# VH-VL binders against Interferon-induced very large GTPase 1 (GVINP1), part 36

Target 1, 242 residues: Interferon-induced very large GTPase 1 (GVINP1), of Homo sapiens (Human) (q7z2y8r1479to1720)
Amino acid sequence: DKRLFVLSILGLQSSGKSTVLNALFGLQFTVSAGKCTQGAYMQLLKVEETFTEELGFDFVLAVDTEGLRAPEHSNKSKDRDNELVTFVIGLANLTLINIFGENPSEMQDILQIVVQAFLRMKQVKIFPSCLFVHQNVGEATATDQTMDGRRRLEQKLDEMAAIAAEQEQCLDVTCFSDVIRFDVNTHVYYFAHLWDGNPPMAPPNPRYSHNVQQLKSRILMTATQESRGNIMKISDVKSRVQ
Key: E = the ipSAE of ESMFold2; O = the ipSAE of OpenDDE; V2 = 0.75 times the mean of E and O plus 0.25 times the DockQ between their complexes.

## First folded at step 16 (VH-VL; framework fv_telazorlimab)

Design h4 (from h0 with heavy chain E101Y, light chain S51D; at its last look DockQ between E and O 0.01; V2 from the best seeds 0.00; counts 0 for: pae E 11.3 > 2, placed apart)
Fold by OpenDDE, look of step 16:
Structure h4 (fold): chain C 242 residues (1-242), chain A 121 residues (1-121), chain B 106 residues (1-106)
Amino acid sequence: as target 1 above (242 residues)
Amino acid sequence: QVTLKESGPALVKPTQTLTLTCSFSGFSLSTSGVGVGWIRQPPGKALEWIAHIYWDDDKYYNTALKTRLTISKDTSKNQVVLTMTNMDPVDTATYYCARDYYWGLYAFDIWGQGTLVTVSS
Amino acid sequence: EIVLTQSPATLSLSPGERATLSCRASQSVSYLAWYQQKPGQAPRPWIYYADRRATGIPARFSGSGSGTDYTLTISSLEPEDFAVYYCQQYSDWPYTFGQGTKVEIK
């Protein structure tokens, strides 16, 4: 019975979820026209034997997911999106929350449902971790601490938490950090544009690779921490999915 | 204060087109997740969902009525407009517009007072 | 479409009595709401997501259920509780309502 670290990613359709997963671990999730991922796809990655002791797990299960509110569905179902988010967050030790672009509305699109899902997990005593990946931000934003952006995100998350708390009738929740352990300074990563210019002729942005490495380091750190306290066995995954 | 108010003709002749406007305040259809739906209720009968529009212009229609329905929004005016063609006496009902939010747990959380539309020759 | 069937059609009770209203869905739903409607008034949200009371709703009201079977319970009827109650699913399109249960005074 091998030890498993489950990493999942959530985000809106065409937000670059598969791209970042592929870049993180050299995975081969389909990246095509923003309509390629339906449901959830999983890839099992074997950890090299020399690192299993240090990391505390034998495998990484990467879970790519269909984008939320996907245009290809004629009937965008609230229930479907909710089920997907709940499932993915519940399954994973760590969920990457992928936000694309600097449009506040795009950010808003997923925050409520994600916060709601984490609150639900808390209620059933499941405590997964999350990292926010804010992609497609300006070069200047991606290279600095983006303190203002972080403040805004934190504020928005707190607002969503308050709303979720009200809806769930949870009196003990007033901010997002009451829902899960979260530090906006260490749990949010800003990614530059994938391309330097407009595709398909634009070259890849080297800053993107750098951002990916930073995120990867954080993921591994988180995984190591999680493995020390709450390591999942492959046999446990089946029961958790059910 | 969030409010919705339905407006339109109180009387429509058979085969004519009904145009209803939902004017709202206290919120915007530019806000992600926000939606407005139309629900009608014949006198003494149950509620029936008719149409729905979201902030991103995603639209949904009652299957039985779809061919007769068009829903649109004017975000700048805080209005949602519903048109229903080929009206029949059976379409006599109080028509409500109500607010929805896609990302939350709420259903229709705020309703207009409704407007009675009578279809008669 | 998902059909919601409410029962009973009419519930005649006296103040102080317990009321139990049922809403059955033709298929499993996750988002189920209840509305209260009084004559000449618009429906008012009462319960959302099966068991969450809307703002200002008295504690004597409770929602329960999952899957296809949902229940609205009034532990002790007050005079102002006599009305028609509708259930609605908003899990999938098209949204659908039950036919309503009239809670009337005996």
Scores: ipSAE 0.503, ipTM 0.835, lowest interface PAE 1.3, mean pLDDT 90
Fold by ESMFold2, look of step 16:
Structure h4 (fold): chain C 242 residues (1-242), chain A 121 residues (1-121), chain B 106 residues (1-106)
Amino acid sequence: as target 1 above (242 residues)
Amino acid sequence: QVTLKESGPALVKPTQTLTLTCSFSGFSLSTSGVGVGWIRQPPGKALEWIAHIYWDDDKYYNTALKTRLTISKDTSKNQVVLTMTNMDPVDTATYYCARDYYWGLYAFDIWGQGTLVTVSS
Amino acid sequence: EIVLTQSPATLSLSPGERATLSCRASQSVSYLAWYQQKPGQAPRPWIYYADRRATGIPARFSGSGSGTDYTLTISSLEPEDFAVYYCQQYSDWPYTFGQGTKVEIK
């Protein structure tokens, strides 16, 4: 039997290509034709045979959604985005939340949707994992956002958790760590070129490659932890998507 | 504003141990992806990278000098310390410390002014 | 370890001329930087990632190349551009520098 790890990617990315996974894993994957369903582009990636023994799975299902929109003062757009995000998070073993851009209002709306989805998963005893990837631009901007970005993200997540807890009548939730296991220092990764669709044309330098390997290792640790009872077979994924 | 400054003795006798301190401000070695490197330049000659330390205490040394070098950091004091044993007149150089940011993507983006170390009896 | 060879060692030119500095690596590298240095001063970051100018670097400077062959081009030399330029690879440990190209007034 073939083992499948489901990795979801959320953000303003509309492309369903496996370019992001090639940047993380190099040429360890063979890409199959993609499928779009319910506003999500899904791509089946076969793990190259030389890595299947180390990884503990044979295939990765990459789920890439169309860009999430953050319309001001619109509840109907939020309802559809909430439904899509809940579906994608409920499907995945691990969700990568790609934050690209510098619009604070748009970032806040995306985080609100994500936090509400995780709170709903907690209520039904589903405990998905997440990692945040924030792409920065420019040397000066990158320096400032590295330190402030972690603090701002943690504060925003805690604010959204408190709001969602009041709306869902969950009095035992006061911060985002009450919703899922989360540590802003280990679950947030800052990269300039990892997922902008244009990775470096030459091999990364040793230190840049080390940090890419850190993210890769975290993804693989999550997959290994899930392989003991939560990694789905291909037939199970088909049912879950429907 | 980011600054680095090297400090240590200007004169060292052959066979002695050199200790250099890089004091910096405007950034922290607690931030992921940040490192500090040491580069030296003998008078009138080219630059030579010699040692490097990252926020997670990973350390790297120039292969030819590795057995004589020790690098360490004190994150709470914003300092990096380089120790080089068995100094020889050939080690006479200006020693620079420099910042490595975003896991090296921007190379060495900020440099100290350098400190000249002369090895003679 | 990766050896960087810069050529020429000295480039004697007049203001307004185009300068082309070469940096060749002993094996393929992915990350290459350039620094400018004047006497009595620390090196200044100039180009990173082969072709990205550091903050405040004039547009007359451009970097190019890939693999083993890299160039720094100054489209029209200004008086302040006469200095020594070093290339540096940061793709593999140990990090290494070229021996420098001195750009001087003819």
Scores: ipSAE 0.006, ipTM 0.463, lowest interface PAE 11.3, mean pLDDT 74
ESMFold2 (binder alone), look of step 16: mean pLDDT 94; pTM 0.950

Design h5 (from h0 with heavy chain E101Y, light chain S30R R52K; at its last look DockQ between E and O 0.01; V2 from the best seeds 0.00; counts 0 for: pae E 5.9 > 2, placed apart)
Fold by OpenDDE, look of step 16:
Structure h5 (fold): chain C 242 residues (1-242), chain A 121 residues (1-121), chain B 106 residues (1-106)
Amino acid sequence: as target 1 above (242 residues)
Amino acid sequence: QVTLKESGPALVKPTQTLTLTCSFSGFSLSTSGVGVGWIRQPPGKALEWIAHIYWDDDKYYNTALKTRLTISKDTSKNQVVLTMTNMDPVDTATYYCARDYYWGLYAFDIWGQGTLVTVSS
Amino acid sequence: EIVLTQSPATLSLSPGERATLSCRASQSVRYLAWYQQKPGQAPRPWIYYASKRATGIPARFSGSGSGTDYTLTISSLEPEDFAVYYCQQYSDWPYTFGQGTKVEIK
């Protein structure tokens, strides 16, 4: 029975989820703008045997998900999005929350549904980890510990947590850190644009690769930490999904 | 304080078009997740959902009434407008607008007081 | 569309008695709300997400259920509780309401 670390990613449709996953681990999820991911796609990655002892797991299960609020699903359905988010977060040891761009509305959308999902997990005593990946930010923002950006995000998360707490009638939750272990300084990664300029003529942005490496390092660190206490076996995946 | 208020004609003739306005305060339709719905209730009868509009201008209509309905919003005025064409006496009802929030667990959490619309020759 | 059927149509009870209202959906729903309506007034949200009491709603009210069967229970009726109660699903479009249950004084 092999040990499994489950990594999932959530985000709005066309937010670059698959791109990030592919870049992180050399995966082959479909990135085509014309094709929407339906449901959840999973790829199993074998960890090299020399590293299994150090990492504490034998496989990484990468889960790519359908984008939230996908255009193909013209009808807003609370059931659909909530079910998907809950499933993906519940399944994973670590979930990447992917935010694309600086549109406050888009950010609000993903944060609200994610915070609520984590609160639901807390209620059932599931405590997954999460990292925020904020893509397509300006170069200055990507390089600078955007203290201001982080503060804004934290504030927004706290607001969402308060709303979720009220709706779920959780009196012990006043901020996002009450919902899940979270530090805005260490759990948020800002990514520069994939391209240096406007595609298709723009060259790749070398900073993107650097950002990916940083995130990858954090993911592995988190995975190692999680494996010490919450290692899932492949046999456990079925039970967890049910 | 969040409030909604319906306004429009109290009397409409058959075949005419009804235009109702929902004016609200205490929230904005520019806020992500915010929606406004219309619900009507014939005298002594049950509630019926009519139409819904969200902050991103996504619109939903009652299937049976869809061909007669148009919903729109003016975010700057904090208003939602409902138009219903070819009115019939069967459409006589109290019309309510109510606030919805897409994210989370709430349904219609705040309602207007409603406006009675009578369709009669 | 999802059809909600409420039962009974009318419930005649005395103050202090327990009231049990049923709402059945034609298909499984996750998001179900209850509204209270008194004569001449707009509906008021009472229960949301099947079992969550709206702000200010007394503890004698409770919502329960899952899937297709939902129940609103009033443990001990107070005079102010006599009203019409509507269930509503907001899991899928179109949103739909039940036909209502009238709780009246015996």
Scores: ipSAE 0.345, ipTM 0.780, lowest interface PAE 1.5, mean pLDDT 90
Fold by ESMFold2, look of step 16:
Structure h5 (fold): chain C 242 residues (1-242), chain A 121 residues (1-121), chain B 106 residues (1-106)
Amino acid sequence: as target 1 above (242 residues)
Amino acid sequence: QVTLKESGPALVKPTQTLTLTCSFSGFSLSTSGVGVGWIRQPPGKALEWIAHIYWDDDKYYNTALKTRLTISKDTSKNQVVLTMTNMDPVDTATYYCARDYYWGLYAFDIWGQGTLVTVSS
Amino acid sequence: EIVLTQSPATLSLSPGERATLSCRASQSVRYLAWYQQKPGQAPRPWIYYASKRATGIPARFSGSGSGTDYTLTISSLEPEDFAVYYCQQYSDWPYTFGQGTKVEIK
């Protein structure tokens, strides 16, 4: 009667460690040995027994990609990244998409791969959740989480969804919200500093902690909702990746 | 490019109400963690913070001036408005608006050029 | 409210010399900034969070200190560094500024 929540962490660059979990939750987990498979690092985390009923699950499988580095990749690497992302998203109950910096080429590459993967999951009736965490952006971008900045991300996601829908011949998909449940105002979080397991420098405004806690709360709510259902088998993910 | 600009009257008579507008571009007060503050500097003297407004409409005032100050924002116009009642010659100063971003971490990172307000009869 | 006292009021030095500016708070603070101001100009952000240089600030400027005692150091004065420097606390409302230290050419 063990309950398993699968959390995938995707990004153009990641540490391969449970850095997001440490930054958000601290040490509420005991860490087990990690295993690397096809450029995805998997680590089983046991939830401390005192927190099991609050969280609604007993274990977290953290899946982290180490090889998604668009600047050093050719178009051939794009095909391999697409397969890896599809596999990782197919495993996950929740996928965190880490966007580092403001390099337009790298940002577009990861968005294109992610949108394609979610469209493929929709076609096989798998409905994972996602959140976007945009880190290490300029202070103006992180502070100016303006309607314009969020709309530009939404427009880019919609463009990628339309392209993917044409390629997959999905007549009912015209925007990203047709692919997966998404609200750019509640599913996107902006941070000026790169989170690598150490908290960023603390600003004086106490509502900074509120923004971080909102992200944490969203992850926990998703995990609680997903743990009440069946967890998808790895074999089903393999069949869909093929 | 992020810019702020103060506008309002250069001359105000004692007891009148001063209204200053901070117009800004390159950022929005709809963004979490962003604020705009007002700072004044009498000629040849030190800086004095006087009022502050954040993206969520939370407001702070200099304690000595609180009863005379009202700050508001119009996010759609990218403006912050400061009103100060019962002006006195000691209120003669250059008034600056400045940005407080990322929940205040960087202090006031961008300043307007300032506008001199003279209070005399 | 927290009073910031800067010393010295005036620091007369030649280019190439080391400048040390002091800011003392009446209570312990954690968030302290420095600004540079030249005549007829708005203050310019210089140091934030006690020791972090604002964008584009030369490495010869460094901030240090904690609690009630803070220091701005200019390792080797350049001609463009002669100005007034203000410290500011942003730990508690109301925010307050020091009275300034004028760094002038001897």
Scores: ipSAE 0.018, ipTM 0.534, lowest interface PAE 5.9, mean pLDDT 76
ESMFold2 (binder alone), look of step 16: mean pLDDT 93; pTM 0.948

Design h6 (from h0 with heavy chain T31R E101Y, light chain R52K; at its last look DockQ between E and O 0.01; V2 from the best seeds 0.00; counts 0 for: pae E 9.9 > 2, placed apart)
Fold by OpenDDE, look of step 16:
Structure h6 (fold): chain C 242 residues (1-242), chain A 121 residues (1-121), chain B 106 residues (1-106)
Amino acid sequence: as target 1 above (242 residues)
Amino acid sequence: QVTLKESGPALVKPTQTLTLTCSFSGFSLSRSGVGVGWIRQPPGKALEWIAHIYWDDDKYYNTALKTRLTISKDTSKNQVVLTMTNMDPVDTATYYCARDYYWGLYAFDIWGQGTLVTVSS
Amino acid sequence: EIVLTQSPATLSLSPGERATLSCRASQSVSYLAWYQQKPGQAPRPWIYYASKRATGIPARFSGSGSGTDYTLTISSLEPEDFAVYYCQQYSDWPYTFGQGTKVEIK
């Protein structure tokens, strides 16, 4: 019975989810525009034996999910999206919340659903971790700590948490950090554009690779921490999915 | 300021087709998440959702009325049009259009004033 | 479709009294809204996401609930609060409304 670290990613359709996963671990999820992942796709990555002791797990299960509000779905239901998000978050030790673009509205689009899902997990005593990946931001923003952006995100998350808490009658929750362990300064990553200019003629942005490495380091750190307390066995995955 | 306004005939004969237009301002149906729905209310009765259209042209219809309904949008004119065929006196109601956001916590956050449509011979 | 049942149909109370309105869903919903409607007027959003007051809504109004059971509470009725209140789910299509609760003056 091998030890498993489950990494999932959530985000809107065409937000670059698969691209991030592929870049992180050399995976081969479909990244083509217009071809949306239906459901959830999983890839099992074996950890090299020399690192299993240090990391505390034997495998990484990467879970790529269909984008939220996927155009190919005939029924764009909030409940459907909630169910998907809840499932993906519940399954994973760590979920990457992928946000694309600098539009504040886009940033906020999935926050409510995500916060609610984490609150639901808390209620059933599941405490997954999350990292926010904000892609397609300007280079200046990507290199900066984006303190203002972080503050806004935190504020919005707190607002959503408070609302969700009230709805779920969770009196002990007043902010997002009450829902899960979260620090806006260390759990939010800003990614530059994948391309330097407009595709298809634009060259790849080297800053993107750097951003990916930073995120990867954080993921591994989180994984190591999680393995010390809540290591999942492969046999546990089946029960958790049910 | 965001506003919606319903327009169409006040009187329709049975079996005729009703065409209602929702004209709105202060927002665009090209924006992600934006939707416009139609709700009707017979005199002294409850609200009934009829149809909905989103920015991406995704459409939803009341199941019971689906065969009679067509909803469309003209983003350039900031209009949503609802057509309902084979009108019957039972379809007499105040018809409202309202805005919503898919990603938001709100349902219908802004409503038109409504237009009374009477179906009578 | 998700059926919303509101109770009571009519609530007769005096100013200053507490009002409790119920909305029950035939299945679990996450997105529930309340609207206030006065005669001759369009519905007005009142509570969204079960418990969030719309802009300008007095604190005497509160929404609560989860799953299938939701409640709108008016802690102390004011004369302007007498109206019909509708609940609506927008979790899944088709969107559906309750039949409404009329809060009338006793």
Scores: ipSAE 0.315, ipTM 0.759, lowest interface PAE 1.8, mean pLDDT 89
Fold by ESMFold2, look of step 16:
Structure h6 (fold): chain C 242 residues (1-242), chain A 121 residues (1-121), chain B 106 residues (1-106)
Amino acid sequence: as target 1 above (242 residues)
Amino acid sequence: QVTLKESGPALVKPTQTLTLTCSFSGFSLSRSGVGVGWIRQPPGKALEWIAHIYWDDDKYYNTALKTRLTISKDTSKNQVVLTMTNMDPVDTATYYCARDYYWGLYAFDIWGQGTLVTVSS
Amino acid sequence: EIVLTQSPATLSLSPGERATLSCRASQSVSYLAWYQQKPGQAPRPWIYYASKRATGIPARFSGSGSGTDYTLTISSLEPEDFAVYYCQQYSDWPYTFGQGTKVEIK
């Protein structure tokens, strides 16, 4: 009877993702009590009645993992993270992939887990959407180099897609855009320390809050597109969660 | 290594237009959240921020000067250009360009050496 | 426009002494930076976000404060610390600077 948009937020070993919910949806939503299930924290956000007609849904279910762990030396921990990510992506209409820091190994670990999960969803003909939020630490003034961060991320995603395709014996996949609809220019957002730290350190520039609003607008636009194609009721959510 | 350098005329006559170029290396204005600001300092006086441009061409100007200022960028050349019209002797100052990294989180983290512009007849 | 008032205008001290520089804003700000400037040189970033030291700044420098009242403290002055220090707010456009505090050798 009520329409629900499911938004998942994934990231390694950090719970800073919950501050994004406050930044993106704080005053515009009424937050209900959350529940932790199998390492995922879920919060129900009620859309203000003045916006329900515009958006096409009444509630947002925000699913926030407490944190994914980098692959450990044991297969059990890796399997648990893969299972959690697959569950969270399979539940969600839109998944935000939170990448913070500039550790290449950590970035590749996150991407490996995510790409594998999306490939598994493709094999069962489920095509959830994703956006990437890349939180960079500030680079030291004296060592800052000219970089193409979007190009580098796209290359890493393509590498991981090819590896996952071999592992899953899915030979028609050679790049990440074969797995899901993705445009590195519109699906990647860059912030510094927005969702990390205690307390979170937000840039002072009013334009930074505008960039957060741009991300929110893209999330809501994606939700509008999803609500036309696959409307979920609250009863459907109970079935999916169990 | 990141550097910025100001270039332009050292002497300008009253009413003329000043054009200053900030040339930088070691970073690009193609990265989200990066900007370049212009700050001036009259001899023996305090610093005054005058203009700012971001990677996506968003621009800000000092309110008192905005009718005389134009800021622009050329990302392929790693340059930011400031134009100030109708120069007056009170505009005599050292002009600096400086980097704004990640939406100003680190304030102005790198400055050019500055260029002195003297306005006199 | 936010006005920053620094005090004192000049602080005459000997090496080894503690220096305390004040910056007061005309309205509350959340983002405050400090710069050091020596004659004939560009300002150097020193403190950002009220209390975070820029790269390479010695631990004897510390920033503190919130709202309208901010301080820069030098726990034990070294010969290279004698300079002019400016505060700057970057909470609202236009960005503004204080008039400076000159720290000079007694």
Scores: ipSAE 0.006, ipTM 0.472, lowest interface PAE 9.9, mean pLDDT 74
ESMFold2 (binder alone), look of step 16: mean pLDDT 94; pTM 0.950

